# VH-VL binders against UPF0292 protein AF_0905, part 12

Target 1, 124 residues: UPF0292 protein AF_0905, of Archaeoglobus fulgidus (o29357)
Amino acid sequence: MEDYKPFFEAIDELKEKSENGWVVVVEGKKDVRSLRAIGVSGEIVVFTGYASTADTLKDRKVIILTDSDAKGMEIEKGLVEALKTYGKIPDVEIKRKIFSNVRKEISKVEEISAFYEKISGIEL
Below, E stands for the ipSAE of ESMFold2; O stands for the ipSAE of OpenDDE; V2 stands for 0.75 times the mean of E and O plus 0.25 times the DockQ between their complexes.

## First folded at step 4 (VH-VL; framework fv_cosibelimab)

Design d5 (from c13 with heavy chain V50R D56G T57D, light chain S31D Q35K; at its last look DockQ between E and O 0.76; V2 from the best seeds 0.00; counts 0 for: pae E 4.2 > 2)
Fold by OpenDDE, look of step 4:
Structure d5 (fold): chain C 124 residues (1-124), chain A 122 residues (1-122), chain B 112 residues (1-112)
Amino acid sequence: as target 1 above (124 residues)
Amino acid sequence: EVQLVQSGAEVKKPGSSVKVSCKASGGTFSDYAISWVRQAPGQGLEWMGRIIPIFGDANYAQKFQGRVTITADESTSTAYMELSSLRSEDTAVYYCARESYYRSSGYYFDYWGQGTLVTVSS
Amino acid sequence: NFMLTQPHSVSESPGKTVTISCTRSSGSIADNYVKWYQQRPGSAPTTVIYEDNQRPSGVPDRFSGSIDSSSNSASLTISGLKTEDEADYYCQSYDSSTYHWVFGGGTKLTVL
């Protein structure tokens, strides 16, 4: 459990920012369900395109939480570029903290809730 | 309705270059990626490369690196594919295709251009 | 990098079931979703399967996709074969190691 301390800290940071008005961007509805299951309670936006999503979030504090795979990385990069057009810099570090501290056991946001339950012993 | 309309057929000499255009309508151009795929007569589909317009930079198949250039103009919602140093084996129908990036619609080439025949002959 | 290998051709009578295989040469077939495209003569390809086993709107449920990790292959199955199903079929996947889209060689389906 000690090895997963950074993971839990990253999740706590995610939840805290979410509660304080940060918008979390994810790839799909399964991701939304996974994050809700672990207690993320703030606004979550599903990616619908680089320009469209950026326009929706141009005046918000944004956390990008896409999958830790090639596609997720690309979406993250593109959305960052799109948001720059509005002078917006999103938080991409929470994603890094989450997936860098799980020993590559998971790579998809939709897997987070099941993984959380598994390692914490807490049924969600 | 989303449509990809490509430029017309081309006849080129070996060693020359060809530039094919693909104009998108019916959607938000900067929300998607555009891939280029060719098909020689009687042969299979071959991926050439892709551009995400908002990036500006393209990713190319290794086979075509140094010989193909893919660009995009967001102001006109048009993608381009330029292939240089043409050879007879480059004779093919060239397709542009929109790559979906969101899970609500899946990840695949959901719309295709009508294709552009490029004939390379001396 | 990897290649996707398909049989060159398959044939079957109307009403029967046909299966087209797509074998990945390296890595796991499950690492990235497999897509299947149908191409009729003189036309651009159209998607019949995405994300291994999902059908786009308008695609009949006669079309189905599956993954077999033991053989490292994907399969397109067409049941209740119709004359209109005669076409070339291509599998596709993404090579995340090289950042390439990879097509199979294609399979010509003939309805006898």
Scores: ipSAE 0.363, ipTM 0.819, lowest interface PAE 1.4, mean pLDDT 93
Fold by ESMFold2, look of step 4:
Structure d5 (fold): chain C 124 residues (1-124), chain A 122 residues (1-122), chain B 112 residues (1-112)
Amino acid sequence: as target 1 above (124 residues)
Amino acid sequence: EVQLVQSGAEVKKPGSSVKVSCKASGGTFSDYAISWVRQAPGQGLEWMGRIIPIFGDANYAQKFQGRVTITADESTSTAYMELSSLRSEDTAVYYCARESYYRSSGYYFDYWGQGTLVTVSS
Amino acid sequence: NFMLTQPHSVSESPGKTVTISCTRSSGSIADNYVKWYQQRPGSAPTTVIYEDNQRPSGVPDRFSGSIDSSSNSASLTISGLKTEDEADYYCQSYDSSTYHWVFGGGTKLTVL
């Protein structure tokens, strides 16, 4: 059996939600490029600060996709708290699903596209 | 233009407390964390702790746990650092610094206050 | 929980190249980005390198940073050394186990 099945399923879920109006929040421009390369087609917003980013997203459905490391979790926690002031509950589970089986290979969103190519054999 | 303006120099007695302010302007206060760093005369930089205003709670270096309190007042865009039970070794310049999350996750202190000299005299 | 060790001082003549090391005591130097700060006498520090090897706007390209995983260290290299580069230099990284910023001990650079 393919050990990377949960990774691919999480990527498919991300793409589906993005197509259906969910806004994805990432840490930087390299993350945007990585997600576009694997087919995330909807709106992607780069984190610029807790209050400013939350204000931009206050009327949107949100997926938080920060890096799977201590700093990325800190940013996620703060953005979740900032969005609570607008009564918004962002999706933080897709990030968990993407990284849960591949943590030793990648931990950064910018690495996703190259890793996807490597394990799938598909040129992106 | 982003500025961090700190309160003026203080002379304190051993065993007392000091509270240093750091007023931020030219940016959105709640977008950033504010760290406190001290520097004893002729010595290096020492990180004391940080506040992320959205959390309301601070994070402290082990050395200062129990003696330092870091707070923020969002309405005045001001962070505070209070150090209690002062000793002569606490004589230092105390800096506040803003943590940057700008452009590809460049996590560093992009703006520093001018520093506040605290002298603990007998 | 780690420490960053720097040499206490380095010196070099104008026009030459100097390298300041920053060695991490435990865990990998590559686990977190390394930053470098310059502090002139009587002034607050300013950033000269972030993300291991990137320069903020206004920092000349003669400042460069690098990582050496074999020695578990980071380096700040200043080429074409100028008198104005005389300052204290600090490396900094993030300790993920404690959620703390860690500074190196600092290096006094003397330009003769």
Scores: ipSAE 0.194, ipTM 0.733, lowest interface PAE 4.2, mean pLDDT 88
ESMFold2 (binder alone), look of step 4: mean pLDDT 88; pTM 0.894

Design d6 (from c13 with heavy chain A33T V50R S104Y S105D; at its last look DockQ between E and O 0.41; V2 from the best seeds 0.00; counts 0 for: DG spot H105, pae E 5.6 > 2)
Fold by OpenDDE, look of step 4:
Structure d6 (fold): chain C 124 residues (1-124), chain A 122 residues (1-122), chain B 112 residues (1-112)
Amino acid sequence: as target 1 above (124 residues)
Amino acid sequence: EVQLVQSGAEVKKPGSSVKVSCKASGGTFSDYTISWVRQAPGQGLEWMGRIIPIFDTANYAQKFQGRVTITADESTSTAYMELSSLRSEDTAVYYCARESYYRYDGYYFDYWGQGTLVTVSS
Amino acid sequence: NFMLTQPHSVSESPGKTVTISCTRSSGSIASNYVQWYQQRPGSAPTTVIYEDNQRPSGVPDRFSGSIDSSSNSASLTISGLKTEDEADYYCQSYDSSTYHWVFGGGTKLTVL
């Protein structure tokens, strides 16, 4: 139970930043649904390409929350470079905090909501 | 409509280098990844490497590491594949292909160039 | 690091159903999506299946893809075989451990 505190803190940080105007970038629509289900209420953008997504977000505070797998890492890296062309430094730490504190039980953003409910039920 | 147009056929001597171009049109070049695939006469498809133009870094198949260089020019929407120290075994049709993003793990090659024949002979 | 193995050739009569297998040598076939490409003589390859079982627009529903975890293989099935289906077919998948695209050896489909 105590081991999941960092996960919940990361989720709370995500929610807080989202409510304060940070845009969350995800890979797909299932990811959007998952984040909405846990209470992320701010703007969420689905990745559509490196240049296109970066251009859309060039004037925004950005959280990159892609999957914790090879493809997710590639998208994260590429999008970071694309945003850098606009002098934008996105938050990539929330993703790390989320997935590093779940004992590798999940690796996809679409899995976050189900996992959140599961562990919340255990702790409560 | 997205199109990939490659440079023309090449005839090269052993030990020389060849540089094939692949110009993309009909889409946003910097949104995608370009792969290079070759096919020797009567043989199968062989992946050589790929580049993500937005961050000018390429990945190569181990077989070609140190001998192939893949680059991209965003201003002209053109990808390049240069293969050095050519051998007769490098005689093949070389294809560029666009990797399309989809939801989960991986991509697929949704558009291909017409191919460029490179003949290596003494 | 893995390889994808396909039969060298398959043959069948028009109107029949043919299946081409693609077996992964190591790791789970379900770990990464499998694609299938069709290549007619003198032409560049074209996608007929992506994400194991999805068809691009324009590809007839006679083409279908499947995954069999028990045999660690993917399969391309072509029903109602037509003469125009005569081509080479390649399976493809991504090796996340080596960051390489991997093609099968290809299968020549002959329509008798």
Scores: ipSAE 0.247, ipTM 0.778, lowest interface PAE 1.9, mean pLDDT 92
Fold by ESMFold2, look of step 4:
Structure d6 (fold): chain C 124 residues (1-124), chain A 122 residues (1-122), chain B 112 residues (1-112)
Amino acid sequence: as target 1 above (124 residues)
Amino acid sequence: EVQLVQSGAEVKKPGSSVKVSCKASGGTFSDYTISWVRQAPGQGLEWMGRIIPIFDTANYAQKFQGRVTITADESTSTAYMELSSLRSEDTAVYYCARESYYRYDGYYFDYWGQGTLVTVSS
Amino acid sequence: NFMLTQPHSVSESPGKTVTISCTRSSGSIASNYVQWYQQRPGSAPTTVIYEDNQRPSGVPDRFSGSIDSSSNSASLTISGLKTEDEADYYCQSYDSSTYHWVFGGGTKLTVL
């Protein structure tokens, strides 16, 4: 378990921010299901386009949680730039913390809940 | 409803260039990522490249690098594909397609233009 | 860069079931979602499956998609074949290392 401590701490930080009004942006509905399964309780928004998503979120605190692959990084970079036009800086660090310690095992947000259950032994 | 309308068919001589337009309607154009796909007569689909408007850059398949230029004009909601140094094997139908997310689905080509026939002959 | 290999043609009788395969040459088929497009003669392609096994609105439930990691392939299955299903079918996936879309070579479905 000690090898995965940063992963669990990042998940706890994600859940705490979600409870405190931060909106999480994901790529698809399987990602939403995965995050709900691990206890992310706040608002989750599915990416629908750079300008459209940024306009919806321009007055919100935002966590970008797209997949840890080239496509997910492309979406993250584009959303960061779009939100800058409204003077907002989204959190991109929680994603880094989640995946940097488990990147040999998973890279997609939809994989988080099954992985969490596997390494913790806790049924979700 | 999202709609992609392409420019009309063209007949070109070898060595010239062609520029095909793709006008979008029914959505926020800055959200569009527009891919270009061609299909030679009786052949399969071949991805050429895309424009990602928020990055103001295009990404091209290696085969077309150096001959293709893909651009977008937000003021007219129009994407363009220009192919230079045309040869007879460039005779094909050229499609534009939108890459987009639906609220509950992944990334794919959800709308296609009607296609533009480009014929290259001497 | 990987290739997606499809059979050149398949045929089957009306009312029957056909499966079109899409095999990835290198790397895992599960690395990126697989889409399926239908192209009827004289028309632009349309999506029949996205995200491996999801149907866009208006696509009948007799179209289904699946992934088999052991054979490193995706499959499009069409049950209750109708004459209107006669078309070319293309699989597609994303190469996230190069930002390239890859299409399969296409399969001509004939409904006899």
Scores: ipSAE 0.040, ipTM 0.683, lowest interface PAE 5.6, mean pLDDT 88
ESMFold2 (binder alone), look of step 4: mean pLDDT 90; pTM 0.924

Design e1 (from c09 with heavy chain T57D, light chain N32D; at its last look DockQ between E and O 0.04; V2 from the best seeds 0.00; counts 0 for: pae E 10.7 > 2, placed apart)
Fold by ESMFold2, look of step 4:
Structure e1 (fold): chain C 124 residues (1-124), chain A 121 residues (1-121), chain B 112 residues (1-112)
Amino acid sequence: as target 1 above (124 residues)
Amino acid sequence: EVQLVQSGAEVKKPGSSVKVSCKASGGTFSSYAISWVRQAPGQGLEWMGVIIPIFGDANYAQKFQGRVTITADESTSTAYMELSSLRSEDTAVYYCARGYDFWSGYPFDYWGQGTLVTVSS
Amino acid sequence: NFMLTQPHSVSESPGKTVTISCTRSSGSIASDYVQWYQQRPGSAPTTVIYEDNQRPSGVPDRFSGSIDSSSNSASLTISGLKTEDEADYYCQSYDSSNHYVVFGGGTKLTVL
């Protein structure tokens, strides 16, 4: 659908960056499964804590893809600040692009794959 | 080489306050949890509370709520614990300890050397 | 509220194996990670086991941790016991319901 064009473009950008060495940080294992199902092929890291995750990623290019709810925004804020102490600025805009036109339908990263299949007709 | 260096021993009167410092070096400060744990003479370890400096807010054990204040100064990489309305039962060694993950129950990877606080008349 | 109960003391000879238990009074021991700390006389604690069974860098592999869901307990096992292992040992877990770090009462290990 034409209403979902920005969503699909953001997913394509996510996949392109993942293929080019960007590490995606998510909240849990269900999120990893969802992203793999839509073709995110690069490294995905599950958030284990601000310090532990930031130490793991301090020399990497990072996309933060936490849920679009209050908890996910708090984790994003904390991890952005933790990575900033290493002089790193993670990408937080892909998350905004993914959820901006679909917030009424989904807010969780784990929901992306089923939603993608529903609106695209592409079997995953 | 992460180290936690605490302020020196103190002798206090009942009813007063004490503020113990814990300076971190050899790593990042702002994103690690700093807990305070005390040990009365001949007794076990007792958790008092925690701060993650980047958030600035502290959580306290219920026993100490209202008497303890835990703070952090990111510019000096130093955490502080202040205990007010001191009683003789507060005589203890006070430790700071670094935890890497709040959600896993604060696995403490580094401990300060301890600060003896003696409360006597 | 839950408690972590440890034996007050254990003894064993050099070269032998000792096991120190840590029993959780309510809720499952497997629900939250267990850490173990060593405290030598006059010194601050140091971590010997974290996340149930992981050793920090520099801790000998003769230290091991385990979980037994049937007895609702964790165990610290020290094999090839050395006189330098004589210390107090504390288990620690987390009360997720009350957001409280819980320490066991401590176990004095004597190496004779």
Scores: ipSAE 0.007, ipTM 0.568, lowest interface PAE 10.7, mean pLDDT 87
Fold by OpenDDE, look of step 4:
Structure e1 (fold): chain C 124 residues (1-124), chain A 121 residues (1-121), chain B 112 residues (1-112)
Amino acid sequence: as target 1 above (124 residues)
Amino acid sequence: EVQLVQSGAEVKKPGSSVKVSCKASGGTFSSYAISWVRQAPGQGLEWMGVIIPIFGDANYAQKFQGRVTITADESTSTAYMELSSLRSEDTAVYYCARGYDFWSGYPFDYWGQGTLVTVSS
Amino acid sequence: NFMLTQPHSVSESPGKTVTISCTRSSGSIASDYVQWYQQRPGSAPTTVIYEDNQRPSGVPDRFSGSIDSSSNSASLTISGLKTEDEADYYCQSYDSSNHYVVFGGGTKLTVL
């Protein structure tokens, strides 16, 4: 209900940026499917390594959307550092906005689509 | 260690209903989906439906629509599958299995021991 | 909707390599992850491969999974076949059109 407003706003921001050329970095293919299912239509890159991923995205606007767990945090942190070597500052706030409001319910990007559909049904 | 423990074997008459339980322990319950899969004697695995306890609603295979009801009790970490209007063809071992919902696509990582339901006159 | 088709049975001698195929009838096999389950007689299924080619802890590296888009099929390969590998094997995927779990018909593996 009202508690999910920030989540939907974060998703809308994600979609909007994605449509405007921002590249979303995720951990795996399941994450890609989840984001596609909710309408993220822009380029999504699956993490393949800190150096390789950073090199691929050095000239792009980047959103890092990894899982809200220990592994996801490590990938985020390392990728941020790698991108800094190219003077790139990625958006790590969208991830925070998404998971800060639903941490008790979901923690993985692959879970976003199912959660989104369920709460959308409740909101309607 | 995560465990799924199902209720005991059932013998039912045609036309009756059966309700099988699946109690989860050793991990979280609400955030995981519980599916029900049955297997008739000498046959393959057949998916019946799924529930996500935190949401409370279930999705059912078309074949069982209107005849199966899957529920979950978060307070006891127990999922239930009720099948009505039983017929001989419903004789099978019924399994509960844990995973994420089908949108996330996480595999079934834990299975119950199975519950034999025999439908006979 | 789609179906997954497996051979009814396969057999091979110990130490050899066997491959079990799982063909998707429509849509791309690569669109959704494929899982493989092993079921020994009188037991519940257990996961041997998930996400096309990943092995759970405890599953030996003799087990491997692959996807072949050209044939629209997934394959479970068991090398160094052991007597204990004798079991039924099921492939499984998801139908995104209705969000159903889809199982293959199962394959009986006999170790000669």
Scores: ipSAE 0.017, ipTM 0.644, lowest interface PAE 8.6, mean pLDDT 91
ESMFold2 (binder alone), look of step 4: mean pLDDT 90; pTM 0.924

Design e2 (from c09 with heavy chain G27D G56D T57E; at its last look DockQ between E and O 0.04; V2 from the best seeds 0.00; counts 0 for: pae E 6.8 > 2, placed apart)
Fold by OpenDDE, look of step 4:
Structure e2 (fold): chain C 124 residues (1-124), chain A 121 residues (1-121), chain B 112 residues (1-112)
Amino acid sequence: as target 1 above (124 residues)
Amino acid sequence: EVQLVQSGAEVKKPGSSVKVSCKASGDTFSSYAISWVRQAPGQGLEWMGVIIPIFDEANYAQKFQGRVTITADESTSTAYMELSSLRSEDTAVYYCARGYDFWSGYPFDYWGQGTLVTVSS
Amino acid sequence: NFMLTQPHSVSESPGKTVTISCTRSSGSIASNYVQWYQQRPGSAPTTVIYEDNQRPSGVPDRFSGSIDSSSNSASLTISGLKTEDEADYYCQSYDSSNHYVVFGGGTKLTVL
């Protein structure tokens, strides 16, 4: 459990920001389910395109939580650039904090809930 | 086979600046991170900083903050490390190293050949 | 912040087994992957172990890596020691609190 302390801290930060009005952007519906299962209760937006998603979120505090793979990286980059056109700087650190502390056990946001349950022993 | 080719040896005066380049082969430059690591004569490896070209994001070791600048040119697959206000203690071989999976701590898989920078009056 | 501590030097005869330790000063050694690099005199470092215990292609299976949470350390083990293994070895990890790459001090391996 000590080994995953940073992971749990990152999850707690995600929950806290979500509860305080931060919008979390994810890639798909499975990601939404996973985040809801661990207790993320705020608004979650599914990516629908760079321009459209950026326009929707131009006046919001945004967390980008895409997968830790090539596709997720590209989406993150493109969305960051799109949001910059509105002068918006999203939070991309939460993603880094989550996936940098789970070794190679998970790489997708949809895997977070199952992983959380496994390491914590808590049924979700 | 990926190769990192660095620029040649440099001889600099104290107080001057040096800029070392690191050109990566292949077409996946933006998918990786480039770290700079130096090694003074007879000493160990010292991490200086890293850049993630795809995000144009750099992070520096506290020791070098304000004195080092790491940049990347995706169009030429080249990373740069500029160190200013050079001192004799900066005499070292400077290496660039390619890191993968920067979400998990930048494991290095390829290294440049090294660039000797000598600082002397 | 944390440091990685290695012994300054180790030595052993050909054919024997050596182990180089890498101890993390704070936080869990298992929180982030540990890599090991070999550096022969006058040469650039090369990766011999990545992600705790994985070997790159071309690295012989005499090289192995392990993690010991009880001692908060990583270890590089070289079995069937050869003269060509004489080199400096560095462990490396990552500090997620500041996103720093952290190297150990290095260990000089002498083959007797």
Scores: ipSAE 0.017, ipTM 0.677, lowest interface PAE 6.6, mean pLDDT 92
Fold by ESMFold2, look of step 4:
Structure e2 (fold): chain C 124 residues (1-124), chain A 121 residues (1-121), chain B 112 residues (1-112)
Amino acid sequence: as target 1 above (124 residues)
Amino acid sequence: EVQLVQSGAEVKKPGSSVKVSCKASGDTFSSYAISWVRQAPGQGLEWMGVIIPIFDEANYAQKFQGRVTITADESTSTAYMELSSLRSEDTAVYYCARGYDFWSGYPFDYWGQGTLVTVSS
Amino acid sequence: NFMLTQPHSVSESPGKTVTISCTRSSGSIASNYVQWYQQRPGSAPTTVIYEDNQRPSGVPDRFSGSIDSSSNSASLTISGLKTEDEADYYCQSYDSSNHYVVFGGGTKLTVL
């Protein structure tokens, strides 16, 4: 049987940090919907470009939660570099933890809520 | 700190309409949902509907479908609830409430101060 | 749509423990999270419990929430009652089938 414990623990860590003032950056509006469905309750910002997003977040604690695919990795890398110019180091490890054991089944943030429902049995 | 500030009390005639505003400050407005909940004097809470500003999507309780319109203006961080064809039983305090769920906005983490709407001849 | 039924009123002495029930009429109480709101006279509601048993920051740990699937109910428990706890309390859940918020009818807590 698949071991989803690390996935649920990563989701719990994401929710806790969100409640404690960490801002989550996502690629699109559908990602916002997905994260809200699983209980991410703090601020979520949609990526609008490296400079614009970094300027918005320069005074904030940031979690980068882009898709686990080539495009999402490029956005993550570029935003990490842009935030470094303000002396900020974003959290990129929560994304790794979320997708590491489920990458064969999902790779997009927008897919998290449906997958969560499937493996937990909790209707969202 | 997040605050929801509503417009002032209103007195209306039966058959007219009322539009109540709810201005949010503090956190980013557009990624949250705003629900409207009313409470008639001495009675319980009644959910009326919700808007999700980033999608400009509204959902209404069946009881109010056709009489209520909920809108949002992201540029001013303000939500609005308009109730038409007012009757005396619409006399209530109207609350806005913020939450993160896209369908209903629950759990409601912040509430406005309430707006008393009195419908009388 | 389902209903959430609460007792109309409960009372208890300061220092004691009170439990307010919230029974779901159809479908399982465990299907959706239950929230609890406190409303003092003349004030807007405030959240005292969310997601069944979670306490917002600033809410005393003498407030707790629980779910009992066998009786199909949620409960708000307030231990060490204080006179400031005198208020109306509402449970709330979500109707997944119709995408509606459902409130209980409310319970008036009197601290004698």
Scores: ipSAE 0.052, ipTM 0.707, lowest interface PAE 6.8, mean pLDDT 89
ESMFold2 (binder alone), look of step 4: mean pLDDT 89; pTM 0.916

## First folded at step 5 (VH-VL)

Design s01 (framework fv_cosibelimab)
Fold by ESMFold2-Fast, scan of step 5:
Structure s01 (fold): chain C 124 residues (1-124), chain A 120 residues (1-120), chain B 112 residues (1-112)
Amino acid sequence: as target 1 above (124 residues)
Amino acid sequence: EVQLVQSGAEVKKPGSSVKVSCKASGGTFSDYAISWVRQAPGQGLEWMGRIIPIFGDANYAQKFQGRVTITADESTSTAYMELSSLRSEDTAVYYCARESYYRGYYFDYWGQGTLVTVSS
Amino acid sequence: NFMLTQPHSVSESPGKTVTISCTRSSGSIADNYVKWYQQRPGSAPTTVIYEDNQRPSGVPDRFSGSIDSSSNSASLTISGLKTEDEADYYCQSYDSSTYHWVFGGGTKLTVL
C-alpha cells in the first residue's frame, strides 16, 4: 500500500492557511471547484496576469497553487517575481508537498478532488 | 480595447537583419507573454519564440535558435523580434500575439502582421 | 517537439456539419490543452476554441472542440456551416518538455 499521509497533511495545511486569511492563486475555474470540493474555504483567486494579480494581492498572504507542469512552474516563477516588488514572499512549498507525494498519479490542481475521493473513500 | 500594433512592411536584402516591433495598447503589458509567429505566402503558421516581459525570459524554436532575438521594453509596452542572416525563404508575414494566462494558455490578441520581403 | 497533423483540406455544403482533426505524433493529446484558430484570407488568426472545448466571447456555439485519447487527436466541429466559416483552421498545443508552442499544419475549409 502506498503511504498517502504526507499528501493528506499537505491538504490539511492548505485548508488551515486558507481559513486563516491566505489567498490561494490557481490557474482556472476547474481548480477552484476542485479545491472547494476538498474543503478549501477561504479566498481563491484565478491568475489573470503577473502584475495585475500581484497588485490585487500586494497586502495579502499568498499561496501559489498552479499545476505541477512547465506552464504551472512558469506562472509560479513570474508571480513570485511580481510579488517581490511589493516585498512579499508567497508560499510555494504547499504545492511541492502536495504533488511530490503523488507524483505518479496526478500533476494538475483540478485532479486533486477526484484523487482525494479515490484514496480516502470520502464522497465529496 | 486591447490592440497589438506592429511596425510597417520591410524589404530587405539577403544577409541583412530585420527588427519588427509590436506595441501593446490597453491592458497591462507586464501581465502577458508575447509570442512571434510567421507565415510564408500560402503556408501555415510557424512559431518562432516568445518572451515574458516581467522577468525577461525568452525562448526560441530550434529552427530559429541563433538567428532570432526577442526582447521587450516594459516602459514603452513594446516587444521586438529581430531576425538576422536573412534568406529569401524568410519572406513571410510576421505576427506578434499575446498569450493569456488562463488554464491552457491561448493567443487572445494578434497584431495585424508585418510583411518582410527578402529579395536581391 | 511533437507534431500536430491536420488534413490539408475539408469541404462541405452550407447548413451541414464538418469536423477537422488534429493528431499528436508523440505523447498524449491530453497532456496539454488544445486551441483552435480561424484565419480568413488577408487577416490575422483569431481564437475559436481554447482549453480543448471552451469558446471565447463572441464565438457562436456552432463551434465546438473535443479530445479523443484513443486516437490521440483533438477535433474542431462546426455545425450549421455558413459561407463565412470558409477559412484556414489551425490547432495548437504546448510542448511542456521543450517550452515550445506547436501548430498543426492547417486545414483549408471550403464551403460550397
Scores: ipSAE 0.057, ipTM 0.705, lowest interface PAE 5.4, mean pLDDT 88

